# VH-VL binders against q9h9l3: the designs that were tried, part 39

Target 1, 176 residues: q9h9l3
Amino acid sequence: PRKMVAIDCEMVGTGPKGHVSSLARCSIVNYNGDVLYDEYILPPCHIVDYRTRWSGIRKQHMVNATPFKIARGQILKILTGKIVVGHAIHNDFKALQYFHPKSLTRDTSHIPPLNRKADCPENATMSLKHLTKKLLNRDIQVGKSGHSSVEDAQATMELYKLVEVEWEEHLARNPP

## First folded at step 19 (VH-VL)

Design x45
Fold by ESMFold2, fold request of step 20:
Structure x45 (fold): chain C 176 residues (1-176), chain A 122 residues (1-122), chain B 107 residues (1-107)
Amino acid sequence: as target 1 above (176 residues)
Amino acid sequence: QVQLVESGGGVVQPGRSLRLDCKASGFTFSTYGMHWVRQAPGKGLEWVAVIRYDGRYTYYADSVKGRFTISRDNSKNTLFLQMNSLRAEDTAVYYCAKGTYRYDYTGYFDYWGQGTLVTVSS
Amino acid sequence: EIVLTQSPATLSLSPGERATLSCRASQSVDSYLAWYQQKPGQAPRLLIYDASDRATGIPARFSGSGSGTDFTLTISSLEPEDFAVYYCQQSYDWPYTFGQGTKVEIK
């Protein structure tokens, strides 16, 4: 059976007016929630807006951060050949400048059985924070110090496990 | 009950080495950054070093960089400070301190040990 | 390196009085400022973080305010256990630094 990992990224603002989202942290956990990768990443472009309220990224984190090109290589080596779980995962892949095979991608923001378990409309886009509170009875992303990509990746994996059997069977019958 | 207990302090000659240990209990040690902070007798506080929850990121005050090494063993819930090439100005009480934020190494120090005295003299 | 200057050096007051302690930074530290209490022979204790948030278990008589370069710790009504040295600390940039301390002593 194919190995499964969960990923979460934090982005900072680069480019004109800080509108471009650039990768500044990436965390990857295994099926059991153990941390496989957790690096601060220095974007190749000047950081205009750290977005710290949400990203948790500060100037201090960038002092010894891994350059984007090197970090990307490390991350892609981990992801290759694996089922990758994320929440709104297209944003993570966009920040990585990477395409992962759709057949190996799982997005907890768009799984109808997961919404149903949370007593939410099946086709609504639900936040990770909301799903985690409803289905795992845990608070994540608390306070104003920003998100923890490790906690977010761990929560994402736990949520997927709630629907894993049903959803894997659905995808086998309905290839993306 | 969060508890941090430092050990390994003592009297050593200048140029010698010493290792401090900090044993942690009452919290999930492996998810928090840890710091060393020192206080010379009758003086204020000086931050020394930090290590992230997994040991991958460290930072040092300029006064100790190249001479001190912060490390941790999460299987033993223990933080270490290896102090080489000790100088008289390193004489202080050394505190280990828990960082405030999970899975980070920036911020403040919400729990402290009682400290261990290091005296460097001829 | 960011220098934190505390004033006054010593504050002599009686129980029940209001204490006001000041911390001034050599450059803006936004709101990345904490206050610690230290009694003789003891380790410091976190009181306030992020300029104004009380740490777990800290009584409501302790409050923090300010941003940028000017910060204040207020103790609304001094209790006997509050006579100690108080330090501010910034976490805005490496290296982290502390103020030199304000001693609050019984008059």
Scores: ipSAE 0.805, ipTM 0.914, lowest interface PAE 1.0, mean pLDDT 93
Fold by OpenDDE, fold request of step 23:
Structure x45 (fold): chain C 176 residues (1-176), chain A 122 residues (1-122), chain B 107 residues (1-107)
Amino acid sequence: as target 1 above (176 residues)
Amino acid sequence: QVQLVESGGGVVQPGRSLRLDCKASGFTFSTYGMHWVRQAPGKGLEWVAVIRYDGRYTYYADSVKGRFTISRDNSKNTLFLQMNSLRAEDTAVYYCAKGTYRYDYTGYFDYWGQGTLVTVSS
Amino acid sequence: EIVLTQSPATLSLSPGERATLSCRASQSVDSYLAWYQQKPGQAPRLLIYDASDRATGIPARFSGSGSGTDFTLTISSLEPEDFAVYYCQQSYDWPYTFGQGTKVEIK
């Protein structure tokens, strides 16, 4: 099996006025979409804005949430050495305060063949929701309950699989 | 069609134990949080416990904490409630209920079983 | 725990009439409130969630409103099958709690 995982994170607002994005949930799935990691994470600072409509994070989730430092260690252990697939993944890595090698990173928001397949401009940044609907005929992030990082990670992996062969060949010829 | 079927109810003496089962079908059981809610005869509804889709998060009402254990076997689409140290006040119809949101154990109960009666009496 | 108080305890109405049920929370639950219907000998059925969203398959005559501490379930025109007990439930904080119920009975 390929050493490939997909990641999606949900963030809440901390710091003054809640403008700091802090990791509050992280989901990691393997190539087959099986959940390898899915934890609610307690930020080191007080949560000012749960951003529930988007994050799906609620107060109840934080009762027994994993402290950030612990969660970060767990997550990094999973990601190390693997090809990590994500959508706009720089946001996830930023929330994790982590740098993953570019050569081992796949961002579905910046894969021109994927956009082309979805009849979108190749250089545009399309949402995960849009690509998932267009290419997988599946609805994610529906309603007002917020996102599910598990579903989003699964969708991200499925989208990448559609262009994996072509994109991996491209990257082999054009290393980042 | 979503179906939840409780079983295991019966008459037991105080201090005894009983395990309830809830067999789920008609949805991807392994992706939803599940709840137990009980209703004493002629009384209202009381939330009992919740368990996340993977069993890693559980919460209980104070009235049952330390005595009841919620668990699940996703391979069998079955939810469990192990009830120990039963008391007369635990007498109720016990419902298993499906959580509303996929991969989120919080929220509401969009589908309920028919319930199973547990009677605790000396 | 958050206490939900429903009123009235009993509501006696005739088919075709408008029913207004109230649920008051001891503290703010934002919009994390649901309404359930329970008929005799049956399990509860979800009617409204997030204070005002109708569950799948629920007739349009059922509507929910409110936020914070005061919520209302309205049945615009009672049908014979609507005579039942109605419960509100908050999902704002653990433990989840229900109101004591309002019985809508036929006059």
Scores: ipSAE 0.933, ipTM 0.960, lowest interface PAE 0.5, mean pLDDT 96
Fold by OpenDDE, look of step 19:
Structure x45 (fold): chain C 176 residues (1-176), chain A 122 residues (1-122), chain B 107 residues (1-107)
Amino acid sequence: as target 1 above (176 residues)
Amino acid sequence: QVQLVESGGGVVQPGRSLRLDCKASGFTFSTYGMHWVRQAPGKGLEWVAVIRYDGRYTYYADSVKGRFTISRDNSKNTLFLQMNSLRAEDTAVYYCAKGTYRYDYTGYFDYWGQGTLVTVSS
Amino acid sequence: EIVLTQSPATLSLSPGERATLSCRASQSVDSYLAWYQQKPGQAPRLLIYDASDRATGIPARFSGSGSGTDFTLTISSLEPEDFAVYYCQQSYDWPYTFGQGTKVEIK
């Protein structure tokens, strides 16, 4: 079977009034939750809003951060040819200015069997935090420190593994 | 329970080198940033260095930059501080301290070791 | 670097009294401020982080307040074990820095 990785990105605000979401951290884990990539990333534009409450990104993270273009190349190299699992992953790909093939993408925010398992409406968009708590009995994104993209990526992978067999069968019958 | 145990302190002459070790237990060492903080006799606290959980990021105080090296061996749950070109003003109790946030090397120090004394004198 | 100035240098009080310690930053540190307690011959202990959040196991009599440049640690009613030196520390920017400390001693 094709190799599988999970990705989670954190974004900060750039541009006028900080309305542009720019990649500031990217974490990639393998099927077992081992970290394959975890870098702070320097946006090409001045950071207006670190969005720390949500992103977990602080000013001091940017001191030795990897320039976006370099990081993007590193990340794409890892993702190429793999099944990529993420939560609301379109945001991550947008921040990366990259689009992975749909047939190789798994978005845990749009997997009805996963929602069903969590006693949530199948067509609802549930948060990673909620699903993780409900299905893994684990707290993520707690406190004022913001998100940890590593933890979020790990949680995303574990959630997907719960429905992997069923969902892969579904996709085989209904290719995107 | 979280435990940090420093070792390697002692008396050395100026210009010499010394390596400190910090053995960690009671938490997933490989997922936290670790710090060194020192305290000269009768003085306040001074942050020395930090290393991220995977060793990919390190920062140093200007007072030790170029002379000290922070490193870690996650397989042994051990933090290190290699101190070269030691000076009299490096005399202090050296504490290893655990970072507060998982997979983040910023923040605060929620657990400290007992410290190890380094004395630099001719 | 960001300089943290604590006041007063020494605070002489009796058990049961209220202690108020100040920490002023040379520039804004937002809420990235912690307080530590250190007793003679011991390592520091984290009391407060993020300006106002109590660390695990810290008694309710300890409270932190403030943001930006001015911060306060309050001990509502001093216990005998609370007489020690207290340090503030900022995590807003590298290098991390501490205040020079406030000694709370028994009157």
Scores: ipSAE 0.921, ipTM 0.956, lowest interface PAE 0.5, mean pLDDT 96
Fold by OpenDDE, fold request of step 20:
Structure x45 (fold): chain C 176 residues (1-176), chain A 122 residues (1-122), chain B 107 residues (1-107)
Amino acid sequence: as target 1 above (176 residues)
Amino acid sequence: QVQLVESGGGVVQPGRSLRLDCKASGFTFSTYGMHWVRQAPGKGLEWVAVIRYDGRYTYYADSVKGRFTISRDNSKNTLFLQMNSLRAEDTAVYYCAKGTYRYDYTGYFDYWGQGTLVTVSS
Amino acid sequence: EIVLTQSPATLSLSPGERATLSCRASQSVDSYLAWYQQKPGQAPRLLIYDASDRATGIPARFSGSGSGTDFTLTISSLEPEDFAVYYCQQSYDWPYTFGQGTKVEIK
């Protein structure tokens, strides 16, 4: 069996109006929730909006942040060949300017059995915060400090583990 | 309840070294940034250093850069401050302080130890 | 470094009176400003963070306001246990810095 990791990224706003989402933090955890990677990342362009309320990224995080190109290389090395679990993971991959094979990707925002377990519509896109509260009875993304990509990645992995057997069987029968 | 207990303070001569320990309990130590803050006798507070939860990020005040090293052993819930080349102006009560935000090293100090006195005198 | 200047140096008041403490930053710190209370022989205690948010367990008589460069800690009605030294601290940039403190003493 392939190794499984969960990823969560935080983005800041770059570009003239800060509408470009640029990677500013990436956290990767293993199946047990152990942190494999957790780095603040310096975007190639000037940060216009730290989006701190959401991202948790602050100015001082960028002082010794890892340049994007370097971080990207480090992250890709970790992800290569792995089953990558994330929530709305397309955003993370987009920010990374990297696309993992669909067959090796698990997006907890698009797993009907997970939604069903949370008494949510199977075809709905539920937030990580909601699913985590409902299924794990844990509060994440609380307060004004913004998100923690480590906590979010851990929560994502734990959520997936709840439906792993069922979902992996489904995928085996219905390869993407 | 959160508890931080500093130890290792004492009287040392200038140029000597001293290591401070801070034993943490009452919270998941390995998930919080930790700080050292010092206070010279009769003076105000001075931030000394910070270390992220995993030890990968550290920052120091200019006054101690190159002389002090902040480190941690998460398996022992202990924060350390290795102080080398001590100077008279390093005389202070040294507090270990818990960072406010989980998996971060920025922010404020929501819990403090009672401090340990370091006296550097010839 | 960002310099925080507190005023007044000493504030002499009686129990029940309103205390207003100021903290001015040499440059903008947005809202990344905290207030601490320190009593003699004790470690500091976090009162306010993010300029206006009370820390856990802090009485409602303590309030913080301000943004940018000018901040205020207000104690609406001083209790005997409130006579202490108060420090502001910025978390906007490294190195973190404190104000020199304001001593609130009994008149």
Scores: ipSAE 0.933, ipTM 0.960, lowest interface PAE 0.5, mean pLDDT 96

Design x45
Fold by ESMFold2, look of step 19:
Structure x45 (fold): chain C 176 residues (1-176), chain A 122 residues (1-122), chain B 107 residues (1-107)
Amino acid sequence: as target 1 above (176 residues)
Amino acid sequence: QVQLVESGGGVVQPGRSLRLDCKASGFTFSTYGMHWVRQAPGKGLEWVAVIRYDGRYTYYADSVKGRFTISRDNSKNTLFLQMNSLRAEDTAVYYCAKGTYRYDYTGYFDYWGQGTLVTVSS
Amino acid sequence: EIVLTQSPATLSLSPGERATLSCRASQSVDSYLAWYQQKPGQAPRLLIYDASDRATGIPARFSGSGSGTDFTLTISSLEPEDFAVYYCQQSYDWPYTFGQGTKVEIK
C-alpha cells in the first residue's frame, strides 16, 4: 500500500517585471490532512512582486525562510515514492523544477468523475475554490489576505477522497 | 467563545527568570499564530513576540531578543513565554493574543487575554 | 522600526459627537493597519483591521480609512461606552508596533 500526500505551493514574482513565478511557500499534508511540511522558501532571485493578494506571502515571511536549494531537497525527499495529489499540480512541479512519475500523480483539476460530482463539464478545468465550495461546503482562499497552501493542500486531499475508489480502479485498469 | 487566560506573573528581582503560561479555549489553537504583547503601567502597548501555529517560526522584539523564548504546546492548547535575565524595564502587564489568520503568524490580534502582571524590582 | 504617531493625545467630547482620530506612520505600511480600543483594567479590543475592515461584533459607527502613511479612525456618533483609549498598530513589517494612544474622554 503506497502512501499518499497532497501538496500545494505559493509563488511570488521574480525576473523582469515580476513575471517569472518562483516558489515562496510549500505545504504537504498526509491522507488525514495533518501537516507534514510547511515552509517559507526564499527564491534564489530578487522578489519583484510578492503577489500577496493571491500568494499570501509578505516580506515578513521571507525573514528566516529556507533557501530554495535546501527546501527543494527537503520537499523532494518527502515526495519520492509516494502518490502525490495536487490541483493543477504541473505548476507546483514546475516551481520545484521536478517531474513526478505520472503513475504516482493525481491532479484534481483533471479528474472527470470529480467534475461530474460538481455538475460541471467533465473536461473543464475548475478552480480549487469552486470545487471545494460546491463539493465540500467549505470556503478557502477567503478575503484579501491571499491563499493558504495548507488549506489548499487539505482541500485537495479531501476532494480526491470523493473519487478515490473510482479513480484508482480506473488507473489500475488503464495504466498511464 | 474564545478565551485566553494568562498566569505566572509576579514580583521578581532583576536578573531572575519567570515563565508565563496562556491557556486557550474556544478555537482550534493549533491552526493560529500566537503573540505576546505587554503594557508597562500607565504606558502604551508593546509587541513582544510571535510564534507560528506549528511552532516552526518565531520573531522577537529587539528589547527581548536573546532573553525571552516564546513556545507552545498544541496538545495542551498552551502558549508560553520564558523570560530570563529580567530587567526593571520588563515590568508590565503581559497579554496573550491570538493572531487573525489560520496557518500563518502575521496579521493582527483579534482576541486577547486579561493579562498577568510582572513586576521587576530590586 | 516603523513609528506610529497618533493625534490628538486627548480628545474631549460629549456623547453624540463625531470623533476623528489620526495615526501617521514613519513610512508606508500599505493598508496593514489596525485600530484597538482599551478601557481601564481591560485588555485591548480589535475594532478595525486592514485599515478599513470592521472586526466581528464592532458597531457600524466605527470606521477606518487611509493607506500608506495616514490613517483615520472615525466614530460617527459617540456612545457612553466609547470613552476609552484607542491604539493603532501596523503589521507591515517586524517588529509590529503600536501608536502611543489617543484618549477619548467625556467633556
Scores: ipSAE 0.832, ipTM 0.921, lowest interface PAE 0.8, mean pLDDT 94
Fold by OpenDDE, fold request of step 20:
Structure x45 (fold): chain C 176 residues (1-176), chain A 122 residues (1-122), chain B 107 residues (1-107)
Amino acid sequence: as target 1 above (176 residues)
Amino acid sequence: QVQLVESGGGVVQPGRSLRLDCKASGFTFSTYGMHWVRQAPGKGLEWVAVIRYDGRYTYYADSVKGRFTISRDNSKNTLFLQMNSLRAEDTAVYYCAKGTYRYDYTGYFDYWGQGTLVTVSS
Amino acid sequence: EIVLTQSPATLSLSPGERATLSCRASQSVDSYLAWYQQKPGQAPRLLIYDASDRATGIPARFSGSGSGTDFTLTISSLEPEDFAVYYCQQSYDWPYTFGQGTKVEIK
């Protein structure tokens, strides 16, 4: 069987006004929730906005952060050939400047059976926090310290596992 | 309940080495950053070192850099501080302190051990 | 390193009185400032974090305020158990640093 991993990234603001979202942390977990990768990443451009309230990234995380080019290579090596699970994963791939094959991508923000299980509209875009609370009875992204990409990746994987069988069958019948 | 228990303190001569242990319980040790903070007798608090949950990130105070090594064994819920080339000014109660946030190593110290005394004396 | 200077060095007050402790940073630490209480022979205890958030189990009489370089810990009405040494700590940058402490003693 093909290996499955879940990914979550945190981004900071770069560019003249901090409007460019640059990768600053990436966490990857395996099917069991074990951390395979978790690094703080130094963007190629000066950070204007750490977006700490959301990203959890602080200035001191960048002191020995892995340069983006190096981190990207490490991450791509892990993702290659895997089924990659994420929430609103297009943002992560964009930050990575990488495109994973659609047939090997699973976005928990666009899985109707998952929303149905959470008593949400099937075609609505629900937050990871909401789905995690509703379906896993777990609180993530609590407080003002920002997100934990490790926790978010773990939650994402666990959510997907709830609908894995049904969704994989659906995808088999309806390839993207 | 969170509990941190330091051990390994004692009296040593300058230039010698000593290793401190901190046994953690009451929380998922492997998901929190851990710190060492010391306090010389009758003096204030001094941050010594931090280690991330997986040991991949460490930082040290300049006063101990190159001499002290912070490490951890998550399978044993134990934090370590290897102290080499000890000096008289290293004399202090050494506290093990839990980091505030899961999967991070920044922030504050929400739980402390009772400390272990290290005395460096000729 | 960021230097935190606390004032006053000693604060002599009676139970029931208001205590105001100051912590000044040599440079801005935003709101990354905590306060700790330490009683004789005991380990420090976290009181306030992020400048103004009370730690779990901390009585409402303790409050923190400030941002940037100037911070204040206030004890609205001192209880007998509040007489101790108080430290501020910044988590803005490495190395983390503490103030030299303020001793709140009974008059």
Scores: ipSAE 0.932, ipTM 0.960, lowest interface PAE 0.5, mean pLDDT 96
Fold by ESMFold2, fold request of step 23:
Structure x45 (fold): chain C 176 residues (1-176), chain A 122 residues (1-122), chain B 107 residues (1-107)
Amino acid sequence: as target 1 above (176 residues)
Amino acid sequence: QVQLVESGGGVVQPGRSLRLDCKASGFTFSTYGMHWVRQAPGKGLEWVAVIRYDGRYTYYADSVKGRFTISRDNSKNTLFLQMNSLRAEDTAVYYCAKGTYRYDYTGYFDYWGQGTLVTVSS
Amino acid sequence: EIVLTQSPATLSLSPGERATLSCRASQSVDSYLAWYQQKPGQAPRLLIYDASDRATGIPARFSGSGSGTDFTLTISSLEPEDFAVYYCQQSYDWPYTFGQGTKVEIK
């Protein structure tokens, strides 16, 4: 059976006016929530805006960060051949400059049974914070210190587990 | 009840080595960054070093770089400070301190041990 | 490295009085500033973090304010147990640094 991991990334602003989102942290957890990877990543371009209130990334984190090309290779080796769970995961793959097969991708921001469990509209895009509070009775992304990609990846895996049997059966009947 | 207990302090000659231990309980040690902070007798506080929850990232004050090594064993809920090439100016009470934020190593020190005295003298 | 200068060096006040302690940074530290209390023979205790947020279990009489280079710790009505040395600490940049302390003496 195919292994499953959850991923979450934090991005900083690069490029003109800091509007390009570049990878600055990536966390990957296994099915049980154990941390498989958690590195600060130095973007190849100058950081214009750390976006710290949301990203949790400060200049201190970059002092010993892994260069993007090296980190990307490490991350892709972990993801290859696995079912990858994330929340709004397209943004994470974009920051990684990577495409993961759709058949092996699970996005908790777009799973109708999960929304239904949360008593939310099935077609709505719900925030990870909202789903986690409602379904796991847990607060994430609290305060002004920014998001934790480890906590977010762990929450994402726990949310997926709530609908895993139903959703995997759905995907088997309806291949992407 | 968060508890941090330092041990391993003592009197040593300049140039010698000493290892400090800090045993933690009452919180999930493996998810928090840990720090060493020292206080010379009758003086203020000086930050020494930090280690991330998983041990993969560390940073040191300039006064100790190359001489001190911070490390941790999460299976034993223990923080360490290996102090080599000790100098008289390293004489201080050494506190272990818990970082404020899960899965980070920046920030503040929300819980402290009672400290262990290291005296470096001829 | 960032130098934090605390003033005054000593405050002598009576119980019930308002104490105002200052911390000035040699450069902006945004809001990455904490306050600690240390009583004789004891470890420091975190009072305030992120300039103004009260740590767990800290009485409401303690408050922090400021940003950039100028920060204030206020004790609205001194209690006898508030006799101690108070330190500010910045977490804006490596290495982390503390102020030299303000001693609060209860008359």
Scores: ipSAE 0.829, ipTM 0.920, lowest interface PAE 0.8, mean pLDDT 94
Fold by OpenDDE, fold request of step 20:
Structure x45 (fold): chain C 176 residues (1-176), chain A 122 residues (1-122), chain B 107 residues (1-107)
Amino acid sequence: as target 1 above (176 residues)
Amino acid sequence: QVQLVESGGGVVQPGRSLRLDCKASGFTFSTYGMHWVRQAPGKGLEWVAVIRYDGRYTYYADSVKGRFTISRDNSKNTLFLQMNSLRAEDTAVYYCAKGTYRYDYTGYFDYWGQGTLVTVSS
Amino acid sequence: EIVLTQSPATLSLSPGERATLSCRASQSVDSYLAWYQQKPGQAPRLLIYDASDRATGIPARFSGSGSGTDFTLTISSLEPEDFAVYYCQQSYDWPYTFGQGTKVEIK
């Protein structure tokens, strides 16, 4: 139960029109919210759109950013064998070009008991910001500076902890 | 609430070393980037260095690269500036400045200390 | 490095008058520009960030505008406490740089 980490990634736009989402920051926190990993990552292709308003990534962050391949290796070492918690985590894994076992993945955007606790439809996809405000009474992703993957990962972990017991029991009865 | 208090300034001869300290309070120090900014007497402001919340990222102005080292002790809520090989042109009031954004070291300086004067002269 | 040039060097005005300060960047800094106020013997104080957003506790008479290379700080009606030196600062790229300052003094 404590062998659990939460991950949040920020992506920038690459490709001719900036439509390719490339990993530019990855933050991983442990069960207690302590930062295990937080690095800015240099995509293999030229960045066309930093998407700063959402990603929080700026040109300055790329000056000594960790090359993608290196960062990916570092991240995978941390994730291997762990239960990985994230919000809409498929996007993070996609950007990371990595697939974590489904049985070890927890997506807070698809946990009906969590939505129920937030007085939301169980099968709806709610934003991390909304759930965090509703259930933790905390504001995240405020302002124009963009997201903080550290804060988002921490919030994600805290949200999951609210339903951990119930959800883990559910998964045990209904393995993915 | 936010308070930054610099110390360690003084008069030193060229070539000597000096360490500045900045004690922070009133905010979660360990989650913000911190900066040093200096101001020569009667002159404008000059950015000196930045350090990320965890100390893993640092950047320096060219004028101090190789001579100054920015560091921090989050357990003591203290920011440091180790200044080696001091020059006359390093004479300035040195300000400790808080970064604006949590878990980021870019942006602006929303809170400043009172500054500490460093005078480098023979 | 990105050079910020402020104008005028000195602005002499009376209380109640409108002050307009300019900051020009040698290259585009998008909206990554801040304004600071510094009074004699004091540390700078953040007034405006992201070109137009007022920092916490800053009076409404202070406003910032502009993007790219040309920015303006406006004080709609000068108060006695507003006479000081004002600096612009870019956070677009390393190293961070400041303008040389504009002194707003009493006429």
Scores: ipSAE 0.932, ipTM 0.960, lowest interface PAE 0.5, mean pLDDT 96

